# VHH binders against p30636, part 22

Target 1, 243 residues: p30636
Amino acid sequence: MSKKLKPFEILEDSCASVCIWLNGEPTAISNRAENLWNKAKYRVATDGAVNEILKRKSFVEWPHIICGDFDSINKQIDTKNAKVVHLPDQDYTDLSKSVQWCLEQKTLTSWEFENIVVLGGLNGRFDHTMSTLSSLIRFVDSQTPVIVLDSRNLVLAVPTGDSNLDVNLEMTTKMCGIIPIVQKETIVSSIGLKYEMENLALEFGKLISTSNEVTTSQVFLKSSSSLIFSIELENWVYKLDSL
Short names: E, the ipSAE of ESMFold2; O, the ipSAE of OpenDDE; V2, 0.75 times the mean of E and O plus 0.25 times the DockQ between their complexes.

## First folded at step 14 (VHH; framework vhh_podentamig1)

Design t4 (at its last fold request DockQ between E and O 0.94; V2 from the best seeds 0.81)
Fold by OpenDDE, fold request of step 19:
Structure t4 (fold): chain B 243 residues (1-243), chain A 120 residues (1-120)
Amino acid sequence: as target 1 above (243 residues)
Amino acid sequence: EVQLVESGGGLVQPGRSLTLSCAASGFTFSSYYYGWYRQAPGKQRELVAAIYEKGKLYVDSVRGRFTISRDNAKNSIYLQMNSLRPEDTALYYCARYTTGSWVSSGFDYWGQGTQVTVSS
């Protein structure tokens, strides 16, 4: 049985989504991301995101939840009507803690949502990017999809076995990567890519599938271990003259 | 001297089959991976297929029609091409790869090529 993954539905409608604003990297948050945030059913900001949200107060809605260890929040900032949730566990990343907390709300409260969208987490400190990827892998088998977005990329974890990715080609440049990130043998087959893999072993330090291209709206992956899938979004503009 | 010598090309009608062969010499055959490239007139060279330690890679346009294989005992690589199309017309090159090589950026040596022409 193939797992159906529909990451682009989030970009079309976030009304059934939890949106987590993960960090304060300005370049990570596009106008599209702001719109997604504003329309999200639940808006969750990590403590590291609050300052950036405040700077964008004219364009973005205030979060429903502010969570984290609060080490990075300006002490003078009014949390307003947001519920403050303290997540003190240092054994897990801010993203992992936030995702876990959101998932718990499904069981403990009346929260109902279809997916979790994470804004940011792919920019800035490289170790934070790695933490984001680790968090995606942690929740790869969750019944609730977790998708990470920045201004240029859509990233998600693909579980072991058979997966079917629904790709909105019009929203992307079609450039994609299939990345073997876990410390297990990763044998991959694909349908729907420019460079099709047939029981191909992917491994860091050897062969990984970067600069691949999605050629169909349905991408089929078969993998012996979890993968990271990344695809480049449209509307990314690199302006050299602004430097 | 490192040599990759392609053979098996020719003129065929659409729908027909060809098998290309590449004979390797002058180096340890088992130490490398291999692939087939093709270059049509006026177009860039493109990967057709590659064979690694575990698994194979195909450009989407040939998936299901072409099969890459290797015979270590013969120091040879093969490309079985079925259901040939006019757009498959090109000079086909056998290429040598080292570990980590992906698509067009990974080869370090290739042969002189063998011409495949698909025409009615």
Scores: ipSAE 0.881, ipTM 0.957, lowest interface PAE 0.3, mean pLDDT 92
Fold by ESMFold2, look of step 17:
Parts: sequence; C-alpha cells; structure tokens
Structure t4 (fold): chain B 243 residues (1-243), chain A 120 residues (1-120)
Amino acid sequence: as target 1 above (243 residues)
Amino acid sequence: EVQLVESGGGLVQPGRSLTLSCAASGFTFSSYYYGWYRQAPGKQRELVAAIYEKGKLYVDSVRGRFTISRDNAKNSIYLQMNSLRPEDTALYYCARYTTGSWVSSGFDYWGQGTQVTVSS
C-alpha cells in the first residue's frame, strides 16, 4: 500500500541507472554528478548538453545516446559513436521527452535500470526549473523513479497517498523542503521531520514547508496530492566525490 | 491593544501533565494563526507547535506528547503537555502570525510567557 522511495540508491555503485544530462550549465553539474554520469549504465545527453560534455571530455565519458532536435545536434558537433535519437515534440525543457524515451527502452529493448537520474534542470532560466518540477510530477507514478540532482540538491516527486522515503543521513545536511506545486488541495502528514505536519494544508501564497529537517533515515509522508521533496546534499560528500 | 496572556505554567514532576492557555484580546481572533514557542535559559526561542487554518505543526521532540488547539468562541489557544520531561523546562510564549511563516521568526505579537519547570 505504501510507496517505497529510495532516492539515494542512485549513489550506490551497484545501482543500475540511466543518467540524463539535460542541459549544459556548468554550475549545475558538480563532481558528484560527473562521477554519477561516468558510472551510469546508460548515458543520455540532450542536445543542450553536448557542448558542455565536449568541454569536459577529460573528466566525463561520452554519451551512449544523444537526443533532441536532430537538426540542432547535427549542426553543433560530431556525435562520434553515440546513437542519435530524434525526439519529435515541442517541449522546451526536453526532460519529458527524454524520460519517456528511456522508459520505452525498458519495455522495448534489453535496457535494464533501476532509476533515471537527471543532471541539470535546476539552474539557468527559472521557468525551466519549474518545467523540470512539472515533469517530475508527470512521471510520479512511474515504476522507475526519476530523481533530479545537482551539486547541492536531490529532488524527486512524492505520489499521492502514503510514502516511505529512505534518506542516507550521512550524505545530506538534512535540510529539506516539502513543496505543494500541484493545483489541487494538498494536505500533508509526516513522521521523521524536525517540524512534523499533522493534516497540514500547504499552498503557495499561504504555507509551504521550507527549511524543514529530516531527523531519521526513513521519512513517512501522507499527502492528498503529489509533492516535490527536496533535500540538501552534504558538502563533505561532494569533496570526496571530487577525488 | 493587542494582548496575548499566557497562563497555566508551574512546577511539575517528570511524567505529569500540564495545560497552558493563552487568552487573546484586542483583535479579530479568527483572522490569525497561532503558535507556542519556548525559551530555555541561555537559548533562543524555538517553535513548539503551531495551528493554522487547516492543520497543525509540532517540533519533533514534542510530537505525540503535546497537542495545540484553539477555541474561537473563547479567543483562546491551548497547549496540552503530557509526559513532561526535564528538557521541556522553559518559558512558554503564545504567538500570533499574520502570514504562514514556517520556521522563521514570522510572528508579530507574543505574550510575556508562562514558566514551566519539570523537576523531581
């Protein structure tokens, strides 16, 4: 009955992940993210990310897949041995297109993976960040979790109903947010946070849960609508990943 | 004048219960949100519990032991404190909010406080 969410599995060596490099903002991609990219079972770059990958060719592996607007990809660079996939739609962020394509590979090919990890999409134009959050909500009920990560943040959608969220406390500052972005009544109860919610209505312009703090390695959330959960990553872990 | 008056504090033994009350006057009571804060000697004030238009919030150290409530007919806010512990010893303040600030110092009025001391 309860959904089990294990977003920190993406940081384990044994976890098979697809890693999507969504855009090319250098400050959005940390050494932790580069290491995760290099260890990913499948590496998927959108057309907006390819030039930044080229700049970092000494540090990051070449993508398995380059996707997006086919004409833009061909104009920009030599794709080398990457498979080129044209994703014909009109989305500005490309995240929904890329995630959908990856999920189709799980059902249509021999692709096997536990998670989709997204690099980028939390920096640059703010409306792109909002679109990233919208895409997370779109895929909240997928059997394969989608997690967005940058140098400071791990972000995922939490579905309606009961969820148990596993947190690796050593990898975080524990600072977290519970954000009601769905345009539907959002009533939340929690166990495992510094500030526990009891049937609390959350709504932009009234009350949102920012600067909360996880206090346990397992956080329970009950919500009447899907949520965005964010948690801040520990800087010490970032320094270890940079080696 | 806006007035928040706390009462119900005292000296109690560990494991016992105490009910704090806050009487509000001088404004439209139902238009605001309320919280209880506490301040132990040498420490900053910390949020204990808050009550909003819909729902409640508790600091984790009191969850399951303390209950905040309000009575609009009596213009009053209450804090039922069960299973008291020595670390609950503090000066307890009733606070009024105009906006839904979560963990910041977002209240605009607070009372003089009522002392709760938990000791054998």
Scores: ipSAE 0.658, ipTM 0.875, lowest interface PAE 1.2, mean pLDDT 84
ESMFold2, look of step 14: ipSAE 0.523; ipTM 0.819
ESMFold2 (binder alone), look of step 14: mean pLDDT 81; pTM 0.816
OpenDDE, look of step 14: ipSAE 0.818; ipTM 0.926
ESMFold2, look of step 16: ipSAE 0.655; ipTM 0.866
ESMFold2 (binder alone), look of step 16: mean pLDDT 80; pTM 0.809
OpenDDE, look of step 16: ipSAE 0.834; ipTM 0.933
ESMFold2 (binder alone), look of step 17: mean pLDDT 81; pTM 0.819
OpenDDE, look of step 17: ipSAE 0.807; ipTM 0.924
ESMFold2, look of step 18: ipSAE 0.605; ipTM 0.858
ESMFold2 (binder alone), look of step 18: mean pLDDT 80; pTM 0.810
OpenDDE, look of step 18: ipSAE 0.757; ipTM 0.909
ESMFold2, fold request of step 19: ipSAE 0.655, 0.625, 0.624; ipTM 0.867, 0.862, 0.865
ESMFold2 (binder alone), fold request of step 19: mean pLDDT 81, 81, 81; pTM 0.815, 0.815, 0.815
OpenDDE, fold request of step 19: ipSAE 0.856, 0.864; ipTM 0.941, 0.943

Design t5 (at its last look DockQ between E and O 0.88; V2 from the best seeds 0.00; counts 0 for: pae E 2.1 > 2)
Fold by OpenDDE, look of step 14:
Structure t5 (fold): chain B 243 residues (1-243), chain A 120 residues (1-120)
Amino acid sequence: as target 1 above (243 residues)
Amino acid sequence: EVQLVESGGGLVQPGRSLTLSCAASGFTFSSYYYGWYRQAPGKQRELVAAIFEKGKLYADSVRGRFTISRDNAKNSIYLQMNSLRPEDTALYYCARYTTGSWTDSGFDYWGQGTQVTVSS
């Protein structure tokens, strides 16, 4: 009945992940992100990310898959041993197409993974950030969780109804946001936050739950519509990434 | 002049109940939202509860024990406090919410406060 969300499982060694590297600000890719990339069972790079990966070739493994519409990739780039997957559909973002393709591999092929980790997508051009969020919402009901991570934030979509979020308190500052991003009435109740919501209508231009705080490792959310949940990563993560 | 006047505070034993009232004047009451803050000695002021058009907000420490309500006809808001604990001891403030964050920046007026002391 209640959907269990475990976004921090991506950090567990036993967890098999697809990692998608998006084009974005270089600073969005921390050492932690690189580690996640290198440990991923499947590494998927969007065409726009290839240049950044090349710059970091000393630190990151080469992708298994390079996908996209290839409108931003240098035609002269050697894809090496990566499988190139053309995703020409212009109705969807590169992230959305990439996620969809990965999910299809899970269904149609022997790909087995527990989650999709998206690196980048939250920094740089604001419209790209919005596209990332839109993609999260698109796949909110997927059986495979999609988590977006950068150096400072962990972000995921929360489906309609009841959800239980596992939160690693040690890895976060506990600062979080519950954001009503869909264009539907969003009534939210919560347990496990500093500011608990009781059938509270969240709406852009009125009330949104930003600068909230997670107080327990279990956060319960009940929502009439899909939400975005964001939590800030702990500062020590920055320290580690700077080493 | 915008005024918020709290009342109903006092000394009570743990486990007892208390109802705080806040009377507003000097503006259109129905045009705003409201909340209760509290400040204990040596601690920062914290939001206790807020009431909006649709829904309520509670600090996790008071959820299930406190209830915020409003009466537009009386230009008043209330805080029903049940199962009071010593840690609830504080000066309680009524506040008017206008827009923005749920932090104190979203509230633009406060009353003078009413003292609540929970002690055996």
Scores: ipSAE 0.494, ipTM 0.837, lowest interface PAE 0.8, mean pLDDT 91
Fold by ESMFold2, look of step 14:
Structure t5 (fold): chain B 243 residues (1-243), chain A 120 residues (1-120)
Amino acid sequence: as target 1 above (243 residues)
Amino acid sequence: EVQLVESGGGLVQPGRSLTLSCAASGFTFSSYYYGWYRQAPGKQRELVAAIFEKGKLYADSVRGRFTISRDNAKNSIYLQMNSLRPEDTALYYCARYTTGSWTDSGFDYWGQGTQVTVSS
């Protein structure tokens, strides 16, 4: 019944990932994100991300897939060698549709990957950030983990029930949040946080856990509904350069 | 006029137990949430425990040793401290929360404090 969550696995060189680039604010894409994109086994850009990728042509690889609904007034984009995939379902966001499509490729196209990593979904327009969190919750029970990353944050959904979360403490400031974004009371218990919860009722608009801190590399969470877990990443590149 | 008055502190040997009390007055006690903070000399104030409508919160350093409780009939909050250690030495404050947050910015009133000293 316990779910094992290993979100820092995406940073290992041996991990086969799909990387999805959403249209987001340019300043949120760091060298870490560019490296993840370039090393990804499958690179998937939403149609809104193409211009940002073009601006970074010297540093980032071209996508394998460009997907979206392509409902812009001018649908003339230069796709070059990328396969174009039309995802017209108006009931779902670009992220949700692209994640679903990627999962389908395991059976339809024999894609082999262990994780889906999402870039560009945590910044820019705030409503897009909320949409990203909604998509994380939608896919919380997927056999293939979905993890969202920017220069400062690693974010994932934690399912109902018992979860054991592996944290690479070296890569973090340890500052974390446990956010009850599902629209109902969520009862949480924890082990491995500076402020341990004991059957604590969390609910948006009442009590949420922000500015908590991971104290061990193994965090246990028991939850009565899905949660968003966020953890702040350490900027190790700048620290190494400054030492 | 909100008042929170802590009591029950004192000098105690390591391994022993102590119960802190916080008497509340000047407001509807059952409408709020409560916590205990502590501050050791030269250290920053830290949350020790909090009690909410449903559930409790404990600093990991005291989990399993300390228990927070409340008694609405007596308008009181308690901190049962077992297996005390020298590092538990601090001035302990009772705090009231209007809406849920466990950081320093999350409470609106706190008391004068009661000193706990754990020493051989």
Scores: ipSAE 0.508, ipTM 0.832, lowest interface PAE 2.1, mean pLDDT 85
ESMFold2 (binder alone), look of step 14: mean pLDDT 81; pTM 0.815

Design t6 (at its last look DockQ between E and O 0.90; V2 from the best seeds 0.00; counts 0 for: pae E 2.1 > 2)
Fold by OpenDDE, look of step 14:
Structure t6 (fold): chain B 243 residues (1-243), chain A 120 residues (1-120)
Amino acid sequence: as target 1 above (243 residues)
Amino acid sequence: EVQLVESGGGLVQPGRSLTLSCAASGFTFSSYYYGWYRQAPGKQRELVAAIYEKGKLYADSVRGRFTISRDNAKNSIYLQMNSLRPEDTALYYCARYTTGSWTDSYFDYWGQGTQVTVSS
């Protein structure tokens, strides 16, 4: 069966989301991102994000959860009414640990949400970007989609096999990338792109599907390995966010 | 001298088929990837199809109608065009490249082109 992916549902008012705020470039957090944060059913801040949230206190709601290893925040910071969750495992990034913890809440507690929206993680230090992508791949088979968003990009992992992506064409420039990021042979077929792939091997150092274009609101992908899908948000979104 | 020479173009009626050929010479044929581009009057050149070491690429407008293939023994690339439409009218180019991307900026050699006209 084809897996249905609806990354743009995060923008719907009826959608219940966990929003994770990562430490990163301040410019990565647009007005849209703030709105997503404020309307999220559960707001989760990594320890590194707390300072940025404080700077934006006039515009953003306080997190429900602050989590991480707390190596980057001053212990003197008032966490206010937020629940502090210590995640000491150093083998994983704060993002991975945070996502895992959220998923566990869904299983172990009464937490109900449809997706996890990660704010930031794509800008600034390049190694952090790679870490974000790695985290997406880690959770690619989760029943709960994880979507990474900044001011310009929407990014998610696509699992092995058949996937159907819902794309909001009006909210994007349609420019997209299908990226073979895992260290396995990645054979891809597609429907719904400007450049349609037919059992095409994608590989770093040879051929990857960048500067492709979504042509329909439904994109079908068949892949022998997990992929990263990236799509550029429309410029009008930037204009609105700058107001 | 590196050469790519297209052939097989012509005037055809809608719904008909045509096969384009591209003969390559002056380099190791198997060391490259190939594609077909087309340019209609007043329009930008666009990728039609590409063939790689493993797999093929098609423009969405020709998917299911066109088939790209290669014959290493003949140092040739082919484009089988079925169910031709008036909008397929264009000058068709053969191009080569090594690796990286299918954008025309990554192709390093082009043929002179062969004209395909689809008209009733």
Scores: ipSAE 0.670, ipTM 0.881, lowest interface PAE 0.5, mean pLDDT 90
Fold by ESMFold2, look of step 14:
Structure t6 (fold): chain B 243 residues (1-243), chain A 120 residues (1-120)
Amino acid sequence: as target 1 above (243 residues)
Amino acid sequence: EVQLVESGGGLVQPGRSLTLSCAASGFTFSSYYYGWYRQAPGKQRELVAAIYEKGKLYADSVRGRFTISRDNAKNSIYLQMNSLRPEDTALYYCARYTTGSWTDSYFDYWGQGTQVTVSS
């Protein structure tokens, strides 16, 4: 019953990914993210991200898909050869709608991919950051993992039960967090962290595991509820235009 | 007045066991959380283990060898140290806090410590 999580596979050249570029602060998108976007099998931009992609057109490939809520009267988007997909549901965030649409493409259009990588969504308006985390939890049991990456962070949801998480230590500073964002009692046990948890209750306002550190390349987590796991990426692994 | 008094330290051979105790007085014992810290000569104080309302936290260097426990009836916290190694040599402190964090800035009282020396 142990779930195997391999989030660092998104950084391998042979991995088939959908890459979703969310609207956000430009400094959250590094050379690493641009390279991942350019190599993605499918490139999906939300409508709010198109301007930033245009500003980077000498470094960044054009999207295959542009999606979002479009005002039919007031939007003038030169989509060039990208397919435009309207996702008008106001009850879900841009990220949740985009992820759901991508998953549907495996059935509807024979898309083949191993994971969904989200660029951005951890900067800008703070409530949008919270929505990103909510979306990760919503899709935690998907057969296609969803991973968020920005200039400093790799973030994913860890499901209820037992999980083994593969970490490429050389790509990280090892600094990590284990965050109990689900509104359920969250009891965690771990192996492979500097501060090991043994049936430890985590709860905002009491105890959360920030500033922990991964000590092994395989981290075991047992949890009574889904978790957010974050790990800080090492800058020297990729050249950064803004740094 | 708050008091935390550690005891049970001593000189012991590698591979042996030792139990540290911390007697608490001057406050409602069950209202707080507790931890054991240690400091070797020339090093900074480091967390060894903590015990919370639900669950425990251990430094990875002692996981599986050390066990923290508490006895509310005796107002006491214990550290069972098995399979002791020379690198466990340190002054061991009992600490009290109101919320769960392992940094020095979060505990509000600690004892004077009890010395553990592991040497052939």
Scores: ipSAE 0.480, ipTM 0.806, lowest interface PAE 2.1, mean pLDDT 85
ESMFold2 (binder alone), look of step 14: mean pLDDT 80; pTM 0.816

## First folded at step 16 (VHH; framework vhh_podentamig1)

Design u1 (at its last look DockQ between E and O 0.02; V2 from the best seeds 0.00; counts 0 for: pae O 5.8 > 2, placed apart)
Fold by ESMFold2, look of step 16:
Structure u1 (fold): chain B 243 residues (1-243), chain A 120 residues (1-120)
Amino acid sequence: as target 1 above (243 residues)
Amino acid sequence: EVQLVESGGGLVQPGRSLTLSCAASGFTFSSYYYGWYRQAPGKQRELVAAIYEKGKLYADSVRGRFTISRDNAKNSIYLQMNSLRPEDTALYYCARYTTGTWVSSGFDYWGQGTQVTVSS
């Protein structure tokens, strides 16, 4: 009945993940994010991410897969030993196409993984950030969770209905947002936030829950529509990781 | 003139209850939304509860103990405060919101406040 969300499991050594390095935007990719990439069971880079990976070649492993439509690249990419996958459909974003392709590998190639973690897609052009959020909502009901992470943010979609969200408080500043992004009436109730919502209507242009704060390691959310949940990561952990 | 007048504060022992009232006048009551804020000595003013067209918001420290309500016929807002604790000691303000605001800066009028003191 209640959906259990455990987004911080991607940080555990035993978690099998696909890691998608989305666009190569100049993001503050933390040592934690590089570690997630290096430890990922499957590493998938979009063609736009290749140059950023090359800049970090002393710290990050080469991708297993390089994918994209290649229409926007103006010069040859050296793919080395990575498998090249052409995803030409211009009706969908690079993230949506990459996620869909990865999910298909569970049957087509017998890939086994518990999560998809995405690096990038929260910085650079703002409209690309909005498309990242749209992709999270598109896959909200997938049995394989999709989590977006950068140096400061962990972001995921929360489905309609009841959800219990596990938060590793020590890895966060606890500052969070609950964002009503779909075009449906969005009524939210919560337990475990500094500002508790009781059947509260959220809507862009009216009321959205920003600068809220988790107060417990288990947050209950009931919602009439899918939500975006964001939480700020603790930067002192990033500093320690980067030494 | 816009007025919000709080009442119902006082001195009370821990574990007891109080009901705060806020009488509104000088504007169309139903066009707005309302909240209760409090300020303890040396602290910043903080939201306690808010009531919107659809739903309510509570500070976690009062959730389950306090209930906000409104009565459009009486142009009044209430805060039922149960199981009071010494930490609830503060000056309590009624505030008016326009729509499209969250917690931190959305009210445009408040009253003089009513003191609640919870002491053994």
Scores: ipSAE 0.628, ipTM 0.867, lowest interface PAE 1.4, mean pLDDT 86
Fold by OpenDDE, look of step 16:
Structure u1 (fold): chain B 243 residues (1-243), chain A 120 residues (1-120)
Amino acid sequence: as target 1 above (243 residues)
Amino acid sequence: EVQLVESGGGLVQPGRSLTLSCAASGFTFSSYYYGWYRQAPGKQRELVAAIYEKGKLYADSVRGRFTISRDNAKNSIYLQMNSLRPEDTALYYCARYTTGTWVSSGFDYWGQGTQVTVSS
């Protein structure tokens, strides 16, 4: 079965989205990301992200949920009206735990949303970036799309098999990467890229499809294993409160 | 008015061949890419084949058996289906994809579909 992926459509309106704000570099969160956050149906902040949110209090709404193991949050911070959710499991990343928790709310509670938009998680500490990617792969087969966004990149996991990606060319520089990240043979075919692949084996240490270019608004991928798709965003502006 | 009209479907026995056609009208045919989708009862619509200027893509289930092609002069897309199997039974749709700028709502046009039934 072919999976239709519409990350840019999802990002145009966040009213049906859960936004997860991850701790990271302040520059990761652009004005556009703030707007998505503010309009999100559910705002979820990881414990470490609360500090950054406070710095941006003039520009961003307070989270509905603050979650994490609370090892990085300032204990003096008032959580205000946010529901605090303790996620103590250290076997999983903050992102993974947060995503999982959100998905559980769809089942266990009245939460209704169509997608999860993760803000940040792609810059700063490199190990955190890798954790983000791992989390994307963890949820690659989820019925709820998970999109990771920072000021420069849109990243998502592409499942095994056939996928059709809608790409907003105007929102991007068209520069993209098709990256094999799982420890399985990854044979890829593509339609809609400058450097087209036909049953090409992608593998770290050999050949990966970085510095590729999307040439159409529709990209077709066929892969024997899960992939990471990354595309560079255009004209994202960083904003920080003067506090 | 944009139109995609599929034809060529029917009832066939396993192992037989069919050729589906899609006639496009109401737009500049050469400005788009095209694909064939199918939807079996109780299943999700799935990509069967796609064609663009540089190549073709096929679903694993049809690779080696199906061939997608286009004729710009006739504003038509074709799907040659060989060695048909019962699991190929589905409603087949022709679809166009824009090669240009993004439309916020997505830019997909579909025909009404043509039924392919493979049964002994």
Scores: ipSAE 0.028, ipTM 0.222, lowest interface PAE 5.8, mean pLDDT 88
ESMFold2 (binder alone), look of step 16: mean pLDDT 81; pTM 0.814

